# Designs tried in a protein design chat: VH-VL binders against NAD kinase (nadK). Part 175

Target 1, 268 residues: NAD kinase (nadK), of Syntrophomonas wolfei subsp. wolfei (q0aze0)
Amino acid sequence: MKIILVNNRFKENTEKKAQEIAGQLSALNVEVIIDNGLDEPYAGTVDFIMVLGGDGTMLRAARRYGQRAIPVLGVNMGTVGFLSNIEINELAEYLPLILREEYSLEARMMLEVAVFQQQSLLTRVFCLNELLLRSNSPRMLSFALEISGQKLEPYRGDGLIVSTTTGSTAYSLSAGGPIADPQLDAFIVTPVASHIINKRPLVVSPEREISLHLLEEREAIIGIDGQIKMDFGAENRVLIKRAPHPLLMVNLKAKPFFTSIDRSLQRQ

## First folded at step 13 (VH-VL)

Design BB100 (from Y14 with heavy chain D61K; framework fv_oberotatug)
Fold by ESMFold2-Fast, scan of step 13:
Structure BB100 (fold): chain C 268 residues (1-268), chain A 123 residues (1-123), chain B 107 residues (1-107)
Amino acid sequence: as target 1 above (268 residues)
Amino acid sequence: EVQLVESGGGLVKPGGSLRLSCAASGFTFSNAWMSWVRQAPGKGLEWVGRIKSKIDGGTTKYAAPVQGRFTISRDDSKNTLYLQMNSLKTEDTAVYYCTTHPRYGYFLAFDIWGQGTLVTVSS
Amino acid sequence: DVQMTQSPSSLSASVGDRVTITCRASQSISRYLSWYQQRPGKAPNLLIYKASNLESGVPSRFSGSGSGTDFTLTISTLQPEDFATYYCQQSYDRPWTFGQGTKVEIK
């Protein structure tokens, strides 16, 4: 069995813990690859991915490996979050279930984001939470939104978020979007500070294609999961689709989404 | 309220085939992991095989004595678990129990059991 | 395969007695152990899971302990309905295996 350990390079203690866990797994004849984010994603065949850290580390792992249909387990290192399932001090006890493949899987939809310059594909990336289109200057954007060939009236404002249901509690929530059950598959399209009164969040079928382009020459960026930034200009177009494969999240414990989000919101 | 009811047992000759059914009620069958466990007359319990829920991949695993001869399947629309038994041997004579595993927290313990159905393999 | 050996294979006891049954695994199984009760002519029912957790609806006179290779089921004050066969079961590795059983019978 081969396992990738994904850790947060910005946390010193996470590197030490990753090495300790790698040693324990090696003693059990498990091949371990450590991914600290510095190198390209491991290209070989792997059986399981263990993410050591908080939600940010899980988002990075999902972008790097989420389309490969490999089970991914979030192991919390003492931070709060929604994407981890067990605590680090529980790992030893749950390890037999991991090694024998005796665990539950939860499919989480992902976005496929393709950025074009005129007619040429510049890049394709995948993400778990959202794509954010936003202005990179004090001036608001004017942009066009098209959903499965249907052209909406132009948008004017600071930007737009296209989110998965998993991402409904991230930036989309802050911009006024709905909280969605992550077991549902849907796109949530949430305007950011729209100048137009009747631009409301939209919940649309995951089978639809969403297209965005600027109507005026402006400095803008595309943000992916709050971690990747790309320049976006009037010559660019972005196409957003449901990714071919969902992220396969491992559940070793019941994960009570609704009570967790309710308690989180009461603290705000 | 919550129950599992096995059926399909009986007398069969060596080399024969038999299909067992297990009807579930009172819980969400589609979320449950299911096993068959057998008990030869006057003997102890022996795990036969397991099937996961469709959500968890629907994978099956079998004990070595039945691998290649027995097949576990499920029909979530009918809340029914099946055990197809082929190339039966006298050693397969036992009461066959249908049982559930909770997905979480129980470390693969069997929490709900049916009453069992007797399979006798003899000439 | 992981072999599970129970001790004793049978015991005679009286109502009110404290009964202890042990289970030994041929290799370390952490806490991946469950205990079941089977009354004559009935299906087994779960008593203890994860070595020491009492199943809902099971009387508090039942308790489990142990980790690794050695496990114990204790019945603190035996009742008439407790005369039955008890089985331990490991779920650490497939095939999941049961002990041979311990019959608790009237003295």
Scores: ipSAE 0.714, ipTM 0.878, lowest interface PAE 1.4, mean pLDDT 91

Design BB101 (from Y14 with heavy chain D61S; framework fv_oberotatug)
Fold by ESMFold2-Fast, scan of step 13:
Structure BB101 (fold): chain C 268 residues (1-268), chain A 123 residues (1-123), chain B 107 residues (1-107)
Amino acid sequence: as target 1 above (268 residues)
Amino acid sequence: EVQLVESGGGLVKPGGSLRLSCAASGFTFSNAWMSWVRQAPGKGLEWVGRIKSKIDGGTTSYAAPVQGRFTISRDDSKNTLYLQMNSLKTEDTAVYYCTTHPRYGYFLAFDIWGQGTLVTVSS
Amino acid sequence: DVQMTQSPSSLSASVGDRVTITCRASQSISRYLSWYQQRPGKAPNLLIYKASNLESGVPSRFSGSGSGTDFTLTISTLQPEDFATYYCQQSYDRPWTFGQGTKVEIK
């Protein structure tokens, strides 16, 4: 068995813990690859991915490995987030289930984001939570939103979020989007500080294609999962669709989505 | 409401074949992990094999005595689990139970059991 | 394979008695242990999972303890319906294995 340990190089205790866990796994005849984000993703055959950290580390793992249909387990090392299943102090207890492949899988849709300059593809990236189009200056944006070739009235405001259902509790929620069951496949399109009355979040089929382009030259950026930034100008177009493969998240214990979100929102 | 009902047991000669069925009701069968456990007359329990739900990979696993001879399958449209038994031996004589595993938290404990069906392998 | 050994193989008890059954694993299995009850002619019924967690609907007179290699099932105040055979089972490593059983008989 070969396992990738994904950790965050910016957290000082995480490197030491990754080495400790790698030693424990090696003693059990498991080959370990450590991915701290400095190198390109490991290209070889891998049986399992263990993410040591918070939701941000899981988002990075999803972008690097999410399209490969490899089980990914989130192991929290601090404050419990939405994407971890067990805590680090529980790992030893659950390790036999991991090594014997005795776990449940939960498929989470991902976005495929393709950025074009005129007709030329500049880049293609995948993400688990969302794409954010936003102004990079005090000036608001004017941009076009098309859903499966249907042109909506121009948007004017600070930006737009196109989110997965997993991302419904991230930036989309802060911008007024709905909370969605992550078992559903859907895009959530949430406006950011719209200056047009009655611009509402949209929930659309995951079979739809969403495109965005600027109607006026402005300083704008595209953000991916709050971690990757790309410049976006009037000569650019972005196409968003459902990624070919979902992220396969490992569940070793129940983490009921609705009770977790209810607690985090603290009714009232 | 929740129940498992085995059928298909009977008398068969050594070297013969037999197919057992387990009809599930009262829960979402397509999400369940399913095992077969057998018990020889007057003896203890022996795990035979397991099949995961399709969403968890649909993989099967077997105890060494039945590996290569028995096949576990499922038909989620009919809420039915199967055990195809080939090259039967007298040592396979037992009551065969189908049973479920909860997806989470139970550390692979068997929480729901059928009533069992008797398979007798003799000349 | 992980071998599970139960003791005693049988015991005689009266209603109201405290009954203790032990189970020993041939190697450390952490807390990957379940206990089952089987009444004559019936299918097994889950009592305890993860060494000490009581299954829903099981009377509180049943309790489990232990970790590693040594495990115990206790019935604090034996009732008439408790005369049955009890099995431990490890789920630490495949194949999953059961103890040979402990028959609790009326005195």
Scores: ipSAE 0.652, ipTM 0.839, lowest interface PAE 1.6, mean pLDDT 90

Design BB102 (from Y14 with heavy chain D61E; framework fv_oberotatug)
Fold by ESMFold2-Fast, scan of step 13:
Structure BB102 (fold): chain C 268 residues (1-268), chain A 123 residues (1-123), chain B 107 residues (1-107)
Amino acid sequence: as target 1 above (268 residues)
Amino acid sequence: EVQLVESGGGLVKPGGSLRLSCAASGFTFSNAWMSWVRQAPGKGLEWVGRIKSKIDGGTTEYAAPVQGRFTISRDDSKNTLYLQMNSLKTEDTAVYYCTTHPRYGYFLAFDIWGQGTLVTVSS
Amino acid sequence: DVQMTQSPSSLSASVGDRVTITCRASQSISRYLSWYQQRPGKAPNLLIYKASNLESGVPSRFSGSGSGTDFTLTISTLQPEDFATYYCQQSYDRPWTFGQGTKVEIK
């Protein structure tokens, strides 16, 4: 069995813990690859991915490996979040289930984001939470939104979020979007500080294609999962659709979504 | 409300075949991992094999005494689990139970059991 | 295979007694152990999972303890419906294996 350990290079002691766990796994004849984000993603065949950290580390792992149909387990290192299933102090107890493949899988949709300059593809990335279109200056954006070729009336405001249901509790929530059951497949389209009062969040089929472009020359950025930033100008267009493969998240114990989000909202 | 009902047991000669069925109701069968556990008359419990849900890979695992002779399958549209038993031996004589185990949280404990169906392999 | 050994094979007890049944694994199984009750002529029912967690609907007089190789099931105040055979089961490694059973008989 071959396992990738993904850790957060920016957090204290995570490298040390990753090495410790790698040693434990190697003693059990498991081949271990450590991914601390410095190198390109491991290209070989892998049986399992263990993410050591908080939600941010899971988002990075999902972008790097989420399209490979490999089970991914989130192991919390003390940072509060929604994408981990077990705590680090529980890992030793659950390790036999991991090694014997005694776990359930939960499919989480991902976004495929393609950025164009005119007709030329500049980049293609995948993400678990959301794409954010945002002004990079105090000036309001004027932009066009198309859903499956249907052109909506122009948007005017600070930006727009296109989110998965998993991302409904991230930036989309902060911008006034609904909380969605992560077991549903849907895009959530949430305006950011819209000047037009009647622009409301939209929940649309995951089979839809969503495109965005600026109607006026402005400084704007595209943000991916709050971790990647790309310049976006009037010559650019972004196309968003459901990624070909969902992220396969590992459940070793029950993780009740609704009580977790309810608790989080009451204790902020 | 939650119920498992086994059927298909009976008398069979050594070398014969039987197919057992287990009808599930009151829960989402398509999400459940299903096992067969048997008990010879006056003896203890013995795990026979398991089938995972299709989302979790739909894989089957068997105990060594039945490997190659027994096949577990499921029909999620009918909420039914099957055990195809071939090349039956006298030592396969037992009450056969179908059971579920939660996919997580219970450390693979068998939480729901049917009432069992008797298979007798003789003469 | 992980072998599970239960003791005693049978015991006689009276209503109100404290009953302790033990289970030993041939290798360390952490807390991957469950306990089942089987009344005469009935299917087994789950009492305890993960060594010490009481299944929903099971009376609080039942408790489990242990980790590694040595485990116990305790019935603090035996009731008439508790005269049954009890089985431990390991789920640490395939194949899943049960102990031979402990029959709790009326004295």
Scores: ipSAE 0.611, ipTM 0.824, lowest interface PAE 1.9, mean pLDDT 90

Design BB103 (from Y14 with heavy chain D61H; framework fv_oberotatug)
Fold by ESMFold2-Fast, scan of step 13:
Structure BB103 (fold): chain C 268 residues (1-268), chain A 123 residues (1-123), chain B 107 residues (1-107)
Amino acid sequence: as target 1 above (268 residues)
Amino acid sequence: EVQLVESGGGLVKPGGSLRLSCAASGFTFSNAWMSWVRQAPGKGLEWVGRIKSKIDGGTTHYAAPVQGRFTISRDDSKNTLYLQMNSLKTEDTAVYYCTTHPRYGYFLAFDIWGQGTLVTVSS
Amino acid sequence: DVQMTQSPSSLSASVGDRVTITCRASQSISRYLSWYQQRPGKAPNLLIYKASNLESGVPSRFSGSGSGTDFTLTISTLQPEDFATYYCQQSYDRPWTFGQGTKVEIK
């Protein structure tokens, strides 16, 4: 069995823990690849991915490996989050189930994001939470949204979020979007500080294609999962669709989404 | 009401074949991992084999005594689990129970059981 | 295979008694152990999972303890409906294996 351990290089504690876990797995005749983000994603056949860290580390793992149909387990290292299933102090207890493939899988949709300059593809990336279009200056954006060939009235404001249902509790929530059951497949399209009074969040079929472009030259950026930033100008167009494969998340124990989000909202 | 109902048991000769069915109701069958467990008359429980849900890979595993002779399958559209038994031996005589492992929460345990169906292998 | 040994094979008890049943694994199974009750002519019923967790709907007089190789099921105050055969089962490694059973009979 070959396992990738994904860790956050910027947290000193996680590097030591990753080495400790790698040693434990090696003693059980498991081949271990450590991915701390410094190198290109591991190429080759892998049986399982273990993510040591918070939601940010899971988002990076999903972008690097999510399209390969490999089981991915989130192991929390002390920060609260929605994408981990077990705590680090529970790992020893659940390790036999991991090694014998005695776990459940939950499919989570991902976005495929393609950015064009005119007709030329500049980049293609995948993400688990969302794409954000936002102004990179104090000036409001004017932009066009098209859903499966249907051209909507122009948007004016600070930007727009196109989110998965998993991303509904991330930036989309902060911008006024709905909380969605992550087991549903849908795009959530949430305006950011729209100056058009009746622009509301939209929930649309995951079979839809969404495109965005600027109607005026402005300093804007495209953000992916809050971790990747790209310049976006009037000569650019972005196309968003459902990624070919979902992220396969490992469940070793029940995670009560609705009660967890309810408690989180009542605390803050 | 959550329920499992086995059927298809009976008398067969050594070397014969028999197919058992297990009808599930009251829960989302397509999400459940399903096992067969048998009990010879007056004896203890013996795990026969398991099939995972399709989302979890739909893989099957068997105990060594039945490997190569028994096949577990499922029809999620009918909420039904099957056990195809071939090359039956006298030591396969037992009450056969179908049972569930939940997808999470109780991966480690058989939480729901049917009433069982008797299979007798005798000349 | 992981072998499970139960003791005693049978015991006689009276209503109100404290009953303890032991289960030993041939190798360490951490806490991957469940307990079942089987009343005469009935299917087994899950009592305890993960060594010490009480299944929903099971009376609090039942408790489990142990880790590694040695496990116990305790019935603190035996009731008439508790006269049954009890089985332990390991889920550490396939094949899942059961103990031979302990029959709790009326004195």
Scores: ipSAE 0.594, ipTM 0.809, lowest interface PAE 1.8, mean pLDDT 89

Design BB104 (from Y14 with light chain Q27E; framework fv_oberotatug)
Fold by ESMFold2-Fast, scan of step 13:
Structure BB104 (fold): chain C 268 residues (1-268), chain A 123 residues (1-123), chain B 107 residues (1-107)
Amino acid sequence: as target 1 above (268 residues)
Amino acid sequence: EVQLVESGGGLVKPGGSLRLSCAASGFTFSNAWMSWVRQAPGKGLEWVGRIKSKIDGGTTDYAAPVQGRFTISRDDSKNTLYLQMNSLKTEDTAVYYCTTHPRYGYFLAFDIWGQGTLVTVSS
Amino acid sequence: DVQMTQSPSSLSASVGDRVTITCRASESISRYLSWYQQRPGKAPNLLIYKASNLESGVPSRFSGSGSGTDFTLTISTLQPEDFATYYCQQSYDRPWTFGQGTKVEIK
């Protein structure tokens, strides 16, 4: 069995813990690849991905490996979050279930984001939470939104978020979007400080294709999962679709979404 | 109420075939991992095989005595588990139970059991 | 296969007695052990999972302990409804295997 351990290199204790766990797995005849985020994603065949860290580390793992249909387990290292399933001090107890492939999978939709310059593809990325289009200056944007070829009335505001249901509790929530059951597949389209009367968040079929481009020259950026940032100008266009494969998240214990989000909202 | 109801048992000659059904109600069957466990008259419990939910891969696993002769399948639209038994032997005579593994926290213990259906393999 | 051996195969007891049943695995199974009760003519029911966790609705007189290869089920004060056969089961490795059973009979 081959396992990728994904960790955050810049946290000293997390790196040390990853080495410790790699040693324990190797002693059980498991081949281990450590991914600190510095190199290109491991290209070989793997059976399982173990993410050591918080939600940010899981988002990175999802972008790197989420389209490969490999089970991914989030192991919490002390940060409160929504994407881990077990705590690090529980790992030894659950390890037999992992090694014998005795676990449940939860499919989480992902976005496929394709950015073009004129008619040339600049980049294609996948993400678990959202794409954010926003102004990179105090000036608001004027931009066009198309949903499955239907041209909506032009938007004027600070930007737009296109989110998965998993991302409904991330940036989209902060911008006024709805909380969505992550087991549903849908896009949530949430405007950021729109100046147009009656611009509301939209919940649309995951079969839709969403297109964005600027209607006038402005300094703007595209953000992916709050971690990747790209310049976006009037010569650019972005296409957003449901990714071909969902992220397969491993559940070893119950994690009741609605009770967890309710508790979080009462504390904010 | 959470319930499992087996049916399809009966008398069959050696070399014959039977198909058992297990009707599930009161829980989300499509998410459940399901097993068949049998018990020969006056004897102990023996695991026969398991099928995972479709989302978890839908894979099947069998105990050695039945491998190649028995097939477990499920129809999530009907909330029903099946056991197709071929090339039956006298040692397959037993009460057959369908049972669930809770998805979480129970470490693969069998928490819900049907009442069983008797399969007798003899002349 | 992981073999599960119970001791004793049968015992006679009176209401109010403390009853102890042991289960031994042929190799280490961590805490991947469950205990079941089967009353005559009925399906098994789960008593204990993960070696020591009491199933919801099961009376507190039942308790489990152990880890690795040696496990124990204890009934602190035997009641009339406890006269039954008890089985341990390992879920560490497939095939899932049960002990041969321990019959608790009225004295």
Scores: ipSAE 0.649, ipTM 0.851, lowest interface PAE 1.6, mean pLDDT 90

Design BB105 (from Y14 with light chain S28D; framework fv_oberotatug)
Fold by ESMFold2-Fast, scan of step 13:
Structure BB105 (fold): chain C 268 residues (1-268), chain A 123 residues (1-123), chain B 107 residues (1-107)
Amino acid sequence: as target 1 above (268 residues)
Amino acid sequence: EVQLVESGGGLVKPGGSLRLSCAASGFTFSNAWMSWVRQAPGKGLEWVGRIKSKIDGGTTDYAAPVQGRFTISRDDSKNTLYLQMNSLKTEDTAVYYCTTHPRYGYFLAFDIWGQGTLVTVSS
Amino acid sequence: DVQMTQSPSSLSASVGDRVTITCRASQDISRYLSWYQQRPGKAPNLLIYKASNLESGVPSRFSGSGSGTDFTLTISTLQPEDFATYYCQQSYDRPWTFGQGTKVEIK
């Protein structure tokens, strides 16, 4: 069995813990590849991916490996998050189940984001939470939104979020979007500080294609999962669709999504 | 109300075949991992095999005594689990129980059981 | 395969008694152990999972303990409906295996 351990190289205690776990797995005849984010993604065949860290580390793992249909387990290292299933101090207890494939899989949809410059594809990126289009200056954006070829009335405001259901509790929530059951497949389209009072979040079929472009020359950026940032100008167009493969998340124990979100919302 | 009901048991000669059915109701069958567990008259429980949900791969696993002779399958459209038993032996005589366990592993405890159906293999 | 051995194979008890049943695994199974009750002519019923967790709806007089190779099921105050056969089951490794059973009979 071959496992990728994904960790954050900028946290010394996390790196040390990853090495300890790699040694324990190697002693059990498991081949381990450590991915600390420094190198290109591992290109070989693997059986399982273990993410050691918080939600940010899981988002990186999903972008690097999420399209490969490999089981991915989130192991929390201390900070509260929504994408981990077990805590690091529980790993020894659950390791036999991991090695014997005694776990459930939960499919989480991902976005495929294609950014064009004129007629040319500039980049293609996959992500788990959302794409954010936002102004990079005090001036509002004026932009066009098309959903499966249907042109909506122009938007004016600070931007727009196109989110998966998994991303409904991330930036989309902060912008006033609905909380969605992550087991449903849907796009959530949430305006950011729209100047038009009647602009509401939209929940649309994951079979839809969403396109965005600026109607006026402005300083804007595209954000991916809050981690990747790209300049976006009037010469650019972005096309968003459901990614070909969902992220396969490992569940070793029940995670009470609705009660967890309810408690989180009561705090602030 | 959650319910599992086995059927198809009966008397069969050694070397014969029999197919058991388990009708599920009151829960989302397509999400459930399903197992067969048997109990010989006056004896203890013996796990026969299981089938995972299709979303978890739909794979089957069997105990050594039945491997190659028994096949577990499911029809999610009918909420029904099957056990196809071939090349039956006298030691296969038992009450066969249909049972389910939670998708999330829960250390693989069997939490819902049917009433059982008796299979007798004799000449 | 992991072998599960229960002791005693049978015991006689009176209503109100404290009853203890032991289960031993042939190798370390951590806490991957469940306990079941089977009343005469009925299907088994889950009592305890993961060595010590009480199943919903099961009376609090039932408790489980142990880890590794040695496990115990305790009934603190035996009731008439508790006269049954009890089975332990390991879920550490396939094939999953049950103990031979402990029959709790009226004294």
Scores: ipSAE 0.598, ipTM 0.810, lowest interface PAE 1.7, mean pLDDT 89

Design BB106 (from Y14 with light chain S28Y; framework fv_oberotatug)
Fold by ESMFold2-Fast, scan of step 13:
Structure BB106 (fold): chain C 268 residues (1-268), chain A 123 residues (1-123), chain B 107 residues (1-107)
Amino acid sequence: as target 1 above (268 residues)
Amino acid sequence: EVQLVESGGGLVKPGGSLRLSCAASGFTFSNAWMSWVRQAPGKGLEWVGRIKSKIDGGTTDYAAPVQGRFTISRDDSKNTLYLQMNSLKTEDTAVYYCTTHPRYGYFLAFDIWGQGTLVTVSS
Amino acid sequence: DVQMTQSPSSLSASVGDRVTITCRASQYISRYLSWYQQRPGKAPNLLIYKASNLESGVPSRFSGSGSGTDFTLTISTLQPEDFATYYCQQSYDRPWTFGQGTKVEIK
């Protein structure tokens, strides 16, 4: 069995803990590859991915490996989050289940983001939470949104978020979007500080294609999962689709999504 | 409302074949991991084998005494689990139960059981 | 294979008695142990999972304890419906294996 350990080397104790876990797995005749974000993603075949850290580390793992149909387990290192399933102090008890493949999988949709300049594809990236289009200056944007070829009335404001249901609790929530059950597949389209009073968040079939372009030249960016940033101008167009493969998340115990959200919003 | 109903049991000669069915209702069968567990007359419980849900890989696992002779399959469109038994031996005589595993949280306990179907292998 | 040994094989008890059944694994199994009840002519039903967790709908008089290799099922105040055979089962390693059963009979 071959396992990738994904960690964030900048978090206290995470690198040391990754080395300890790698040693434990090697003693059980498991080949371990450590991915701390510095190198290119491992290109070979692997059986399992263990993410040691918070939601940010899971988002990075999803972009690097999410399209490969490999089971991914989030192991929380103490930070509150939505994408981990077990705590680090539970790992020893659950390890026999991991090694014997005694776990369930939860499919989480991902976005495929393609950025064009005229008719030329500039880049194609995948993400778990969202694409954000936003102004990179104090000036508001004027932009067009099309859903499966249907042209909506122009938007004017600071930007727009196109989110998965997993991303409904991230930037989309802060912008006024709904909280969505991550078991559902849907796009959530949430305006950011719209100056048009009746622009509301939209919940859209994941089979649809969403496209965005600027109607006038402004300084704007495209943000991916809050971690990647790209310049976006009037010559650019972005096309958003459901990614070909979902992220396969490992569940070793029930994850109480609604009670976790409720507790987070209570702030007690 | 949640129910498992086995059928297909009966009398078979040694070396014969038999197919058992288990009809599921009242839960999302396509998400469930399913096992067969047998019990010889007056004896204890013995796990026969398991099939995972398709999302979890759809793989099968078998106890050594039945490996190579028995095949577990499922038809999610019909909410039905199957056990194909070939090269039957007298020691395969038992009541056969279909069972489900709760997904995560239980360390793979058997939480729902059918009423069982009797298979007798005798000349 | 992990072998599960139950003690005793049978016991006689009266309504109101405290009943204790033990289960020993041939190797370390952490807390990967469940307990089942089987009434004559009926299918088994789950009582306890993960050594000590009570299944929903099971009366609170049932409790489980133990870890590693030694496990106990306790019925604090035996009721008429509790006369049955009880089985432990390990889920630490495949194949899943059951104990031989403990029959609780009326005195």
Scores: ipSAE 0.539, ipTM 0.780, lowest interface PAE 2.1, mean pLDDT 89

